# Ledger of designs, part 1: VH-VL binders against UPF0738 protein ABC2521

Every score and structure here is a prediction.

Target 1, 124 residues: UPF0738 protein ABC2521, of Shouchella clausii (q5wf04)
Amino acid sequence: MKQYKVSAIEVDEEASTVELEEEIDAQLAARLKPGKRVLVDSDQYAFIYILEDEEAFYAIRFEKNVWPALNEAHKLKTSYYVKLNEHTRLALVDMEEELVFLLENIRGNGNYGEAFEQAVNDAF
Below, numbering starts at 1 at the first letter of every chain, in headers, positions and changes, except where a header shows other numbers; antibody chains aren't numbered by Kabat.
ipSAE, averaged over its two directions, is called F for ESMFold2-Fast, E for ESMFold2 and O for OpenDDE. V2 adds 0.75 times the mean of E and O to 0.25 times the DockQ between the complexes of E and O.
[cut] marks letters that were taken out.
The coordinates of atoms that the task and the answers printed are left out; those that the model quotes come from them. Centres of patches stay.

## First folded at step 4 (VH-VL)

Design a01 (from c12 with heavy chain S102V; framework fv_cixutumumab)
Fold by ESMFold2-Fast, scan of step 4:
Structure a01 (fold): chain C 124 residues (1-124), chain A 125 residues (1-125), chain B 108 residues (1-108)
Amino acid sequence: as target 1 above (124 residues)
Amino acid sequence: EVQLVQSGAEVKKPGSSVKVSCKASGGTFSKYAISWVRQAPGQGLEWMGGIIPIFGTANYAQKFQGRVTITADKSTSTAYMELSSLRSEDTAVYYCARAYSVSWYGHNYYYMDVWGKGTTVTVSS
Amino acid sequence: SSELTQDPAVSVALGQTVRITCQGDSLRSYYATWYQQKPGQAPILVIYGENNRPSGIPDRFSGSSSGNTASLTITGAQAEDEADYYCNSRDSSGNHLVFGGGTKLTVL
């Protein structure tokens, strides 16, 4: 699965714009749709939002370095949009709903390991 | 609205293989894992394994390791469970179910909220 | 070994409260999920994540856990609650699901 790392999150009162380390080409960007779920990478300390097209899935990685900005967006309950390139952005549908569920589920669960749980509790 | 449609009943000879299909609707393949659970006549539920279609990686219960293969085809939204070297003890109803999973590595399953109606597999000589 | 243990049968009078119990070492780390199965039917999810109910499941169903034990409670049992109930959780590795042996509930 092709992965795109988040470089920054620009947080505003109503909407947060997720910026990637590399641009997604125009043809692929036109086909991408929100997958409406977030996965946990407990080994590499990331939350991963899934995008899809007709043929494949694509990962948007929120690594530990962007968690302070992600927490700011979370506290404001903003909508999320990913900037795919200079001309296109895509709504990350259900991003906040998924994040709320995961943050509650990680606390005291034991499924994620103590180090990951502690890192999440420190950041959120 | 969301449903899992399974293939029809099978009668197989000992030593053969069976491949059961599970066609998903309602966006299941983009959000969930597919688990396979069997139930022998008059007995309890037994988890066999599952797959997260996003990753294509399958995870199997130790008892079935080496005999079961679970695959998924995103283009047709269909998951498959193939069980080889069939024995009479494999006579059972085989269910597919979508499972909530949050693991990037495709190993962690939480709960199964939508179930197929089951496929009866009979192993007889 | 993380096998989950359930009593094979329990009875309750109509309108009374019954508790179905599941025991296993993995329950110290992972919440139990509960499934109801009626004859000739696929299981249905009744409780997940310790005490969450899916849409359509009556509020008389609740879950709890303490130590190595998880419980499904039906408060004010109805005739349609007569079924087999299975607990489900992760094995000790966290990577596989395991079911309890099931409890047959008879509503008298």
Scores: ipSAE 0.286, ipTM 0.749, lowest interface PAE 2.8, mean pLDDT 88

Design a02 (from c12 with heavy chain S102I; framework fv_cixutumumab)
Fold by ESMFold2-Fast, scan of step 4:
Structure a02 (fold): chain C 124 residues (1-124), chain A 125 residues (1-125), chain B 108 residues (1-108)
Amino acid sequence: as target 1 above (124 residues)
Amino acid sequence: EVQLVQSGAEVKKPGSSVKVSCKASGGTFSKYAISWVRQAPGQGLEWMGGIIPIFGTANYAQKFQGRVTITADKSTSTAYMELSSLRSEDTAVYYCARAYSISWYGHNYYYMDVWGKGTTVTVSS
Amino acid sequence: SSELTQDPAVSVALGQTVRITCQGDSLRSYYATWYQQKPGQAPILVIYGENNRPSGIPDRFSGSSSGNTASLTITGAQAEDEADYYCNSRDSSGNHLVFGGGTKLTVL
């Protein structure tokens, strides 16, 4: 699965804009849709939002370095949009709902490992 | 509402293979894993394996390792379970079920909330 | 050769409480999920993540765990609760699912 790392999150009261380290090609960007799913990468300390097209899935990685900004967006319960390139942005549908579920599930749950649980509790 | 639709019953000879399909709806392939569970007549449930379509990787129960192959086709939202080298003991109802998983590494399965109606496979000479 | 052990059968009088148990070392680390199966039908999810009920499952069903044992409790058993009940959890590796042998519940 092709992965795109988040470089920054610009948090505003109603909406947060997710910026990627690597621009997404215009043709692919036009096909992408929100997968409405967030996964946990406990080994590399990331939350991963899934995008999809008709052929494949794509990962948007929120690594530990952007967790302070992610927590600010989470506190405000904003909508999330990812800037795929200069001309295209896409709504990360259900991003906040998925984060709420995962943060509650991680709390006190040994399934993710103690170090990951501590890192999440420190950030959120 | 959300359904898993399985292929029809099969009668197979010992030593042959069978491939059962499971067509999913409602965004299942982006949010859930697909598990395969069988049940021999009058016996209990037995997990065979599963696949998380977003990773394309499958995990198999030790008992079936080398005989079972689970695949998924995102374009048709269909998962498949192929069992080879069939024996009379493989006579069973084969269920597909969607399973919740939250791990990026594709190893965690939590619960199966939607089940197909089952496909009967009879292995006889 | 079962990793999760259940008693094959249990009986309960109508309106009384019954507890169905599942034992295995993996239950020390992973929550049990419970399924109900009636003759000729696919299983139905009853309890997941130790004690969560899916929409449509009556409040009389609850789950609990202690050490290597998980339990499904039906408080005030009804005639329609007569079925086979299976526990499900992960194996010792955490990567595969395993089922208990099933418990046939008879409501007298």
Scores: ipSAE 0.280, ipTM 0.760, lowest interface PAE 3.5, mean pLDDT 88

Design a03 (from c12 with heavy chain S102T S103T; framework fv_cixutumumab)
Fold by ESMFold2-Fast, scan of step 4:
Structure a03 (fold): chain C 124 residues (1-124), chain A 125 residues (1-125), chain B 108 residues (1-108)
Amino acid sequence: as target 1 above (124 residues)
Amino acid sequence: EVQLVQSGAEVKKPGSSVKVSCKASGGTFSKYAISWVRQAPGQGLEWMGGIIPIFGTANYAQKFQGRVTITADKSTSTAYMELSSLRSEDTAVYYCARAYSTTWYGHNYYYMDVWGKGTTVTVSS
Amino acid sequence: SSELTQDPAVSVALGQTVRITCQGDSLRSYYATWYQQKPGQAPILVIYGENNRPSGIPDRFSGSSSGNTASLTITGAQAEDEADYYCNSRDSSGNHLVFGGGTKLTVL
């Protein structure tokens, strides 16, 4: 699955804008829809929001370096938008709801490994 | 209410293969992984592997790598486990179970909260 | 992959407390999940994430862990608790699940 890394999150009171390290081309950007799901990559210390088109899934990766900004957005309970390119942004529907669920799921269960659980506890 | 419906019992000869199906209901394919667990007569439970159906990502226990293939057909909400090169010690009840997995590769199958009733596979003669 | 070890059998008198144990090096890093299985039936989940109970599981069931050992405790055992109990966790790599050998509980 093609993965896009988040470079920064611009947090505002009601909305957060997710910036990517690389731009998504206009043709693909026009086809992308929110997958409404976040997964954990505990091996690489990332939260992954899923995007999809008719044929495939795509990952938006929130790696450890952006977790401080992600926590700021989380505390404010903002809406999230990803800037796919200069002309297109997409709502990350259910991002905050999924994040709330995962942070509760990660706490105290050991399923993700101690190192990952500790990193999440330190950041959130 | 949420249930996993498995295919019927099979009798197979040594050296053949078997493909067991597991049809999920209630949106299981949207958020959950499917694990396969077997139990030989009078023996304990043994995890074989699992798949996250919406992504097609499968993981296998080392003992079964090379002999087991786990697949999913998203259009029918059905997961499959195919075991090849059957031996008499593969005689067992094979369960599918909904595994609560929130991980990218399905490496961490948190717990299995809904189980199929099991498919008996007998390998003889 | 890591092995999880359980005693094959344990007995408890009706109304008394029993502790079923599971041992393995991976339990130092990962919590155990516990399943109950009665003859002819599929397993059912009774404890996950060390000490969480699914809806419908009586509060007499509890879990704990320390070091390389996880325990399932049944306080005030009932006749209906007679079953096989399996612990389940991850192997040392964290990538695969492994089951303990199971403990047959007899309620006297």
Scores: ipSAE 0.159, ipTM 0.682, lowest interface PAE 3.8, mean pLDDT 87

Design a04 (from c12 with heavy chain S102F; framework fv_cixutumumab)
Fold by ESMFold2-Fast, scan of step 4:
Order: sequence, then structure tokens, then C-alpha cells
Structure a04 (fold): chain C 124 residues (1-124), chain A 125 residues (1-125), chain B 108 residues (1-108)
Amino acid sequence: as target 1 above (124 residues)
Amino acid sequence: EVQLVQSGAEVKKPGSSVKVSCKASGGTFSKYAISWVRQAPGQGLEWMGGIIPIFGTANYAQKFQGRVTITADKSTSTAYMELSSLRSEDTAVYYCARAYSFSWYGHNYYYMDVWGKGTTVTVSS
Amino acid sequence: SSELTQDPAVSVALGQTVRITCQGDSLRSYYATWYQQKPGQAPILVIYGENNRPSGIPDRFSGSSSGNTASLTITGAQAEDEADYYCNSRDSSGNHLVFGGGTKLTVL
């Protein structure tokens, strides 16, 4: 699965814009749809939002370095949009709902490992 | 409403293979893993394996490794379970069920909240 | 052998409390989920994540865990609770799911 790392999150009152380290090609950007789910990469300390097209899945990685900004967006309960390129942005449908679920689920269970749970508790 | 629709009953000869389908509705396919669970007459539930369609990654219970193949077709939102080298003890109801899976590594099968109605497979000569 | 052990059968009088247990070493690391199955029907999820109930499951159902044992408790059993109950968790590797052998509950 192709992975795109988040470089920054621009947090505003009701909307947050997710910026990627690598721009997504215009042809691919036109095909992408929100996958409406977030996964946990506990070994590499990331939350991963899934995008998809007709053929494949793509990962948007929120690594530990952007968790302070992600927490600010979370506190404000903003909508999320990912900037795919200069002309295209895509709504990350269910991002906040998925994040709320995962943050509750991570606290106090052993599925993610103690180090990951502690890192999440420190950040959120 | 979300549901899993399974293919119809099958009668198979020993040594043959059977392929059961499970069609997911309502976005289930991209958000969840699909597990396969069987139940022989009068016996308990037995997990066979599952697939996380988002990764294309399947994993199998040790008892079924080498005989079972679980696949997923994103374009039709359909998962498949194929069991080869059928024996009489493979006579069972085969269920698909969606499991919440939140691990990037594709092995965290959680609770199964939506189940198909089951497909009866009878192996007889 | 089953990695998760359940008693094959248990009985409870109408309105009384019954506790169904599931035992296995993996339960020290992973929560049990519980499924109810009535004859001719697919299983339904009753408890997940130790003690969470899905929408539609009565509050008389609760879950608990201690050490290598998980328990499903039905407080004030009703006639419609008569069914087979299966615990489910991960095997020792954490990579596969395993069911207990099931407990047939008879409501007298």
C-alpha cells in the first residue's frame, strides 16, 4: 500500500487542513475517495487514515510529530480535509469519529502495547 | 441496513473443492475484516480464518492452513472462502462475519458484529 | 485441545443469576467476546471488550475477567436466554481467533 506522510495540520476553528510531505499526482487525486476508517500503527506510532480508488487503498500517516496539531483539531472537533495537490482537497469523512473511538479504545487495553498507549496518553 | 449475503447450499463429493461467497453491503468491505467460521452438525463454532480486504492479507487457523484460501474482490465487495480436498468431516454450516480490525499490521480481529445467515456444505459420495 | 475451555452445560432457574466461564492463558492478554446462538440461527454478539454490550442486548448481560478466566453473567435469566454461549478470543500467538467449546444454557 502506498503511504503518504502528513507534514503538518493547519488547524482552524471548524476545519483542519492536512498537508502531505509528497504531493499526489493529479490523475490519482481525481480518483481518490475517503475510506472512512483510521488504523493504528503501534510499532511506528501513527494513526493512518485510509483513502481508496476503484483498484487500491492508500495510507495517510499521522505520525507522532503531528500529534500536537492533531490533538488541537480533536479538541475543537473540526472537520478534516487533506490537500492532495494545489487544486484538490478531499474530506476525511469520519476522521474525528474514528479518532474518538480509537483514543477511547487505546486507553487501558493491551492490544497496542504499553509504550504506544503511553505515547497516546501523553499527546491526547 | 448493513448485511452479509452468502451463496447458497452446496453438495460436494470427497476430494473436490467448494468456494463460498460473502457479499458485503453498505461500505462494510473497506472498513472491516471478514472472518469465516464453521459449525459441523451438533458441534461448536470454529474460526477458519479471515481477510482484511484493505490489505488483501489473509490469515488462517493452523488446522486449515494448506486447505483454505480466503480472498476478497473489492470491485464487487465480495469475500470468498475456498476449501479444498473435502472430507466428510467438512460437512458444516459456513458463516462469514465482519470483524472490526484497527491494526495496521492486519492481525487484530476484534468482535464480529454482523454475521451472514450461513451456507450449508454437505460432503457426500 | 481447545485453548479456551467452557463447561458443556449449565442450568438456571427462571429469574435467577447464572455465570458462564471461559478459561485460557491467552485471556491474561486479550479480552473475551461472547456470542449467543439459538438453534438454526447464526450467532449474535452479546459482549465485547470485556464488558461492553452492543445496541439491543439487555442490561442483564455483563462480562468480567480475572487472570486467565472470563465470565458472562446473566442476572435474572429469562426463558429467551436459553441458548448456546461461546467465548471467543485470540490464541497464544495473538494472530488467530479461537472459540471456546460452548456452553448450553437451559432455563428451567
Scores: ipSAE 0.323, ipTM 0.750, lowest interface PAE 2.7, mean pLDDT 88

Design a05 (from c12 with heavy chain Y100T S102Y; framework fv_cixutumumab)
Fold by ESMFold2-Fast, scan of step 4:
Structure a05 (fold): chain C 124 residues (1-124), chain A 125 residues (1-125), chain B 108 residues (1-108)
Amino acid sequence: as target 1 above (124 residues)
Amino acid sequence: EVQLVQSGAEVKKPGSSVKVSCKASGGTFSKYAISWVRQAPGQGLEWMGGIIPIFGTANYAQKFQGRVTITADKSTSTAYMELSSLRSEDTAVYYCARATSYSWYGHNYYYMDVWGKGTTVTVSS
Amino acid sequence: SSELTQDPAVSVALGQTVRITCQGDSLRSYYATWYQQKPGQAPILVIYGENNRPSGIPDRFSGSSSGNTASLTITGAQAEDEADYYCNSRDSSGNHLVFGGGTKLTVL
């Protein structure tokens, strides 16, 4: 699965814009849809939002370095948009709902390993 | 409501292979993992393996490594479990079950909340 | 598997409390999930993540864990609770699921 790393999150009162380290090709960007789910990478300390097209899945990685900005967006309960390239942005549907669920699940479930749970508790 | 619909009962000869299907309906096939669990007559449950359709990756119990292959077809929302080199001891009911997984690695976090009705596989003669 | 051990049978009088136990070293690290199975039927999820109940599961079912032991408790057992109960968790590697041998509950 192709992965795109988040370089920064521009947080505003009602909307947050997610910026990627590399641009997504315009033709692919036109086909991408929100996958409406977030996964946890406990080994590499990341939350991963899934995008899809008709043929494949794509990962948008929120690594530990952007967690302070992600927490600010989370506290404000903003909508999220990813800037795929200079001309295209896509709504990350259900991002905040998934994040709320996962933060509670990580704190209450006890299944993610102590180091990851501590890092999440420190950041959020 | 989410349902898992399994293929019908099969009778197989020793040494052959069987491929059981599990079609997900009414839900988000790509969001979940599908586990396969078998139960021999009068015996307990035994986990065989699972697949995360979104990654196409399968994870197998050690006992079945090399004999079982689990696959998924997103276009038909169907998962498959193929067991080869069948023996009489493989006579069992084979269940598919939807497992929840929030792990990027797919194998760390499972509990099975929706189960298929089971497929009886009989290996004889 | 020998990784999770359950007693093969237990009985309880109607309306009384019964505790079904599952033991294994992996339970020190991972919560047990519990399944109920009645004859001729697929298993049903009863408890997950130590003590969470899916919708539709009566509140007389509860889970707990301590050390290498997980328990399923039925408070005020009913006739329809007569079934086989299986614990499920991860093996010591965390990579595979393993079931306990199952406990047959008889309601007297």
Scores: ipSAE 0.328, ipTM 0.728, lowest interface PAE 2.3, mean pLDDT 87

Design a06 (from c12 with heavy chain S101D; framework fv_cixutumumab)
Fold by ESMFold2-Fast, scan of step 4:
Structure a06 (fold): chain C 124 residues (1-124), chain A 125 residues (1-125), chain B 108 residues (1-108)
Amino acid sequence: as target 1 above (124 residues)
Amino acid sequence: EVQLVQSGAEVKKPGSSVKVSCKASGGTFSKYAISWVRQAPGQGLEWMGGIIPIFGTANYAQKFQGRVTITADKSTSTAYMELSSLRSEDTAVYYCARAYDSSWYGHNYYYMDVWGKGTTVTVSS
Amino acid sequence: SSELTQDPAVSVALGQTVRITCQGDSLRSYYATWYQQKPGQAPILVIYGENNRPSGIPDRFSGSSSGNTASLTITGAQAEDEADYYCNSRDSSGNHLVFGGGTKLTVL
């Protein structure tokens, strides 16, 4: 699965804009839709939002370096949008709902390993 | 509203293979992992493996490594479990179940909340 | 060998409390999930994440965990609770799921 790393999150009171390290080309960007799912990469310390098109899935990676900004957006319960390129922005539907659920589960059930759980507790 | 529909009963000869299907509806296929669990007559539940359809990543229980293949077809929202080199001891009901799994690596099949009705596979000659 | 150990059978009198246990070293790290199975039926989820009940599961069902042991408690057992109960968690590697051998509950 093709992965795109988040470089920064611009947090405002009602909306947060997710910026990527590399632009997504215009043709692919026009096809992408929110997958409404967040996964946990406990080995590499990332939350991963899934995007999709008719053929495949794509990962938007929120690595540990952006967790402070992610936590600010989380505390404000903002909507999230990812800037795919200069012309295309996409809503990350259910991002906050998924994050709330995951943070609760990570703290409580030991399924992600102690080191990851501690890192999440420290950041959120 | 969410449903897993399994293929019908199979009767197979020893040494053959069987492929059981599990068709998902209601958004199950893209958001969840699909687990396969079997139960021999009068015996307990046994986890065989699972797949996260969005990655095509399958994970197998050690006992079934080399004999089981779990796949997913995104175009039909269907997961498959193929078991080869069948023996009489493989006679069982085979269940698919959706598993909540938030792991990028597909190892965290947290809980199975929706189950198919089961497919009976009988191995005899 | 069985990674998760359950007693094969347990009995409880109608209206009394019964505790079904599951033991394994992985339970020190991972919560058990509990399934109920009646003859001829697929299993149903009754407890997950230590002590969470899915919608529709009566509040007489509860879960707990201590050390290497997970427990399913039925407070005020009813006739319809007669079934096989399976615990489910991870193997010692943390990468695969394993079931306990199951406990047949008889309600007297």
Scores: ipSAE 0.341, ipTM 0.737, lowest interface PAE 2.4, mean pLDDT 87

Design a07 (from c12 with heavy chain S101E H107K; framework fv_cixutumumab)
Fold by ESMFold2-Fast, scan of step 4:
Structure a07 (fold): chain C 124 residues (1-124), chain A 125 residues (1-125), chain B 108 residues (1-108)
Amino acid sequence: as target 1 above (124 residues)
Amino acid sequence: EVQLVQSGAEVKKPGSSVKVSCKASGGTFSKYAISWVRQAPGQGLEWMGGIIPIFGTANYAQKFQGRVTITADKSTSTAYMELSSLRSEDTAVYYCARAYESSWYGKNYYYMDVWGKGTTVTVSS
Amino acid sequence: SSELTQDPAVSVALGQTVRITCQGDSLRSYYATWYQQKPGQAPILVIYGENNRPSGIPDRFSGSSSGNTASLTITGAQAEDEADYYCNSRDSSGNHLVFGGGTKLTVL
């Protein structure tokens, strides 16, 4: 699965813009849709929002270095948009709802491991 | 047509480990979660855990945390469930199943639509 | 006592309607999914997301949910419907899946 790392999140009052380390090409960007799921990569300290097309899944990775900005967006309950390239932005549908669920799910849950749980508690 | 093919029956000694395989045939398993469910003789179904193969992310039932490892190999379209420190109480049929998780607004749902035929594991001295 | 409670057994006459129930507080937050299992066979999915049927499942199967209770209804039971039925949902934490204890349905 192709993974795209988040370089920064620009947090505004009502909407947050997710910036990627690399741009997604125009052909792929045109066919991507929100997968409406957020998963945990506890080994590498990431939240992963799933994008999909008819053939495959793609990961938008929120690694630990962007968690302070992610927490600010979370506190404000903003909508989220990922900038795929200069011409295309995609709504991360259900991002905040999924994040709320996961943060509660992680708290006190040994399945993610103590180190990951502690890192999430420290950040959120 | 998607089919899940499981490895054959095993007889194991207490304290050993068993690794059951689940190979997806006729479709892509990486877009779905793979769940593992067991059933002891004459008993009900018990969920053990699941994995989303494209991420390698596994989630385990609390009862099995520390004894179960669920992995996936995308190149062979195969998921694995390894259970260690086997006890006689682990004698059961072990099923793998393709799963979908909902992220819709309101009530969420989860379902397993394609099941393997099961692998019988007998733990006996 | 599991988190999801089912009656162990119910019976129905051929062609009549039967309801199998599943109770648990987590059902207020999460939909139940229903599986049918015949002796020596793997379970098969019959209802998910409250009242959705997979392709191939007869329309006599339906689901409903109210409060902490989910129900599987078979309208016009057939001999082939004789099986164990399990409900499945998330536990109260939302972290894990739990099954009901199963209901054995006898047709005649």
Scores: ipSAE 0.000, ipTM 0.549, lowest interface PAE 11.9, mean pLDDT 84

Design a11 (from c12 with heavy chain R98K Y100W; framework fv_cixutumumab)
Fold by ESMFold2-Fast, scan of step 4:
Structure a11 (fold): chain C 124 residues (1-124), chain A 125 residues (1-125), chain B 108 residues (1-108)
Amino acid sequence: as target 1 above (124 residues)
Amino acid sequence: EVQLVQSGAEVKKPGSSVKVSCKASGGTFSKYAISWVRQAPGQGLEWMGGIIPIFGTANYAQKFQGRVTITADKSTSTAYMELSSLRSEDTAVYYCAKAWSSSWYGHNYYYMDVWGKGTTVTVSS
Amino acid sequence: SSELTQDPAVSVALGQTVRITCQGDSLRSYYATWYQQKPGQAPILVIYGENNRPSGIPDRFSGSSSGNTASLTITGAQAEDEADYYCNSRDSSGNHLVFGGGTKLTVL
C-alpha cells in the first residue's frame, strides 16, 4: 500500500486542511475516495486515514509530529480535508468520528502497548 | 449493515487444497477486518487467522502457519481462505466473520459481530 | 497454559442466575468477548470489551473480569438462552485470537 505522510495541518474554526509531504498525481487524485477508516500504527506512532480507488488502498499517515495540530482540530470538532495537489482536495469523511472512537478505545486499554498509550495520553 | 455470503460445501481428497470465499455486501468493505474460524463436528470454535482488506496483510494462528493463506480482493469485496495439504481432521464448518481491528498490522482482532453461515468442507478418501 | 479454559457444561433453573467462567493468563491483559451458538447456527456476539452488549442482546446478559478470569452472567435465565457459550480473547503474544472450549448451558 502506497503511504503519504502528513507534513502539516492548517486548523481553522470549522475546517482543517491536511497537507502532504508529496503531491498526489492528478490522474490518481481524480479517482480517490474517502475510505472512512482510521487505523493505529502503534509501533511507529501514527494514525492512518485510508483512501481508496476501485483497485487499491492508500494511506494518509498522521505521525507523532503532527499530533499537536491534530489535537487542536479534534478539540474544535472540525471537518477534515486533504490537499492532494495544487488543484484537488478531498474530504476525509468520518475522520473526527473515527478519531473519537480510537482515542476512547486506546485510553486504559493495554492492547496498544504501554509506550503508545502514554504517547497518546501526552498528546490528546 | 454488512452481510457475508460464503461459497458452497465441498468434498475433497486428502492431500488436496480448498479455497473458501466470503463476499461482503451492504457496508464499506475496507472498514472491517475479516476473520476465519472453523468448527469440527461436535467440537469447539478455532480461530485460523484474519486479514484487514485495506493492506492485504494476513495474520495466522500458529497451528495453521504454513498451510493456510488468507487473501482479499477489494474489487469484488471478497475474502478467501485457502487450506492446503488437507487431512481428515480438517473436516469442519469454516466461518468467515467481520472482525473489529484498529491495528495497522491486523493484530487487535477485538470482536466478531457479523458471521457468514459457514461452509462445510469434508475431507474423505 | 495460555489457552482459555471453560467448564464443559452448566445447568440453571428457569428464572435463576448463572455465571459461565473463562480462565487464562492472557485475561490479565485483554478483555474477553462472548459468543452464543445454537445447534446448526453460526455464533452470535453477546458481549464484547468486557461488558458491552450489541444491539438486540437482552440486558440480562452481562460481563465482568477479575485477574485471570472473565465471567458471563445471565440474570433470570430464559429457555431460549439454552446454547453453547464461548469466550474469546488473545493468546499470550497478543497477536492471535484463542477460543475457550465452550460451555453447554442447559436451562431446566
Scores: ipSAE 0.342, ipTM 0.739, lowest interface PAE 2.5, mean pLDDT 88

Design a12 (from c12 with heavy chain S102T S103V; framework fv_cixutumumab)
Fold by ESMFold2-Fast, scan of step 4:
Structure a12 (fold): chain C 124 residues (1-124), chain A 125 residues (1-125), chain B 108 residues (1-108)
Amino acid sequence: as target 1 above (124 residues)
Amino acid sequence: EVQLVQSGAEVKKPGSSVKVSCKASGGTFSKYAISWVRQAPGQGLEWMGGIIPIFGTANYAQKFQGRVTITADKSTSTAYMELSSLRSEDTAVYYCARAYSTVWYGHNYYYMDVWGKGTTVTVSS
Amino acid sequence: SSELTQDPAVSVALGQTVRITCQGDSLRSYYATWYQQKPGQAPILVIYGENNRPSGIPDRFSGSSSGNTASLTITGAQAEDEADYYCNSRDSSGNHLVFGGGTKLTVL
């Protein structure tokens, strides 16, 4: 699965804009839709939002370096949009709902490992 | 809510293969992992492996590696488990179960909250 | 050898408390889930993530863990609790699931 790393999150009161390290080309960007799912990569300290098209899945990686901004967006309960390239933005549907669920699920749950649980508790 | 419907009972000869299907209905198939668990008569549960359709990756218990193949078809919401080189010791009820997974790794499955009713496979001469 | 160890049988008197244990080194890192299985039926999930109960599971069921041991406790055992109970967790690598051998609970 192709993965795109988040470089920054621009947080405003009602909406947060997720910026990627690598732009997604126009043809792929036109096909992408929100997968409405967030997963945890506890080994590498990331939250992963899933995008999809008819054929494949794509990962948007929120690594530990952007967690301060992600926590700001979370506290404000903003909507999220990812800037796929200079001309295309996509709503990350259910991003906040998924994040709320995962943060609760991680608390006191040894399946993620103690180090990851502690890192999440420190950040959120 | 999702329901898992498994294919019917099979009687097989030693050395043959069996392919059991597990069709998900009433939910989002691709967002969850599907595990396969077997139980020989009078014995305990044994995890064989699973697949996370969103990653397209399957993971197998070491005991079955090389003999089992787990696949998933997103378009039909169906997972399959094929076991080859059957022996009498493979006589068992084979269950599929939805594995709750919130983790990115293709090898991490959590708890199984929805189970199929099981498929009986009998291996005899 | 078995990665998760359970005693094969345990008995409890109606209305009393019983504790079913599961032991394995991986339990130091990963919590156990618990499944109940009655004859002729598929297993059902009763406890996950150490001590969470799915909707529909009575609150007399609880889980705990300490070191390399996980426990399922049933307070005020009922006749319908008579069943086989299996612990399940990740192996030492974290890559595979493994089951304990199961414990048959008899309610007297």
Scores: ipSAE 0.253, ipTM 0.728, lowest interface PAE 3.0, mean pLDDT 88

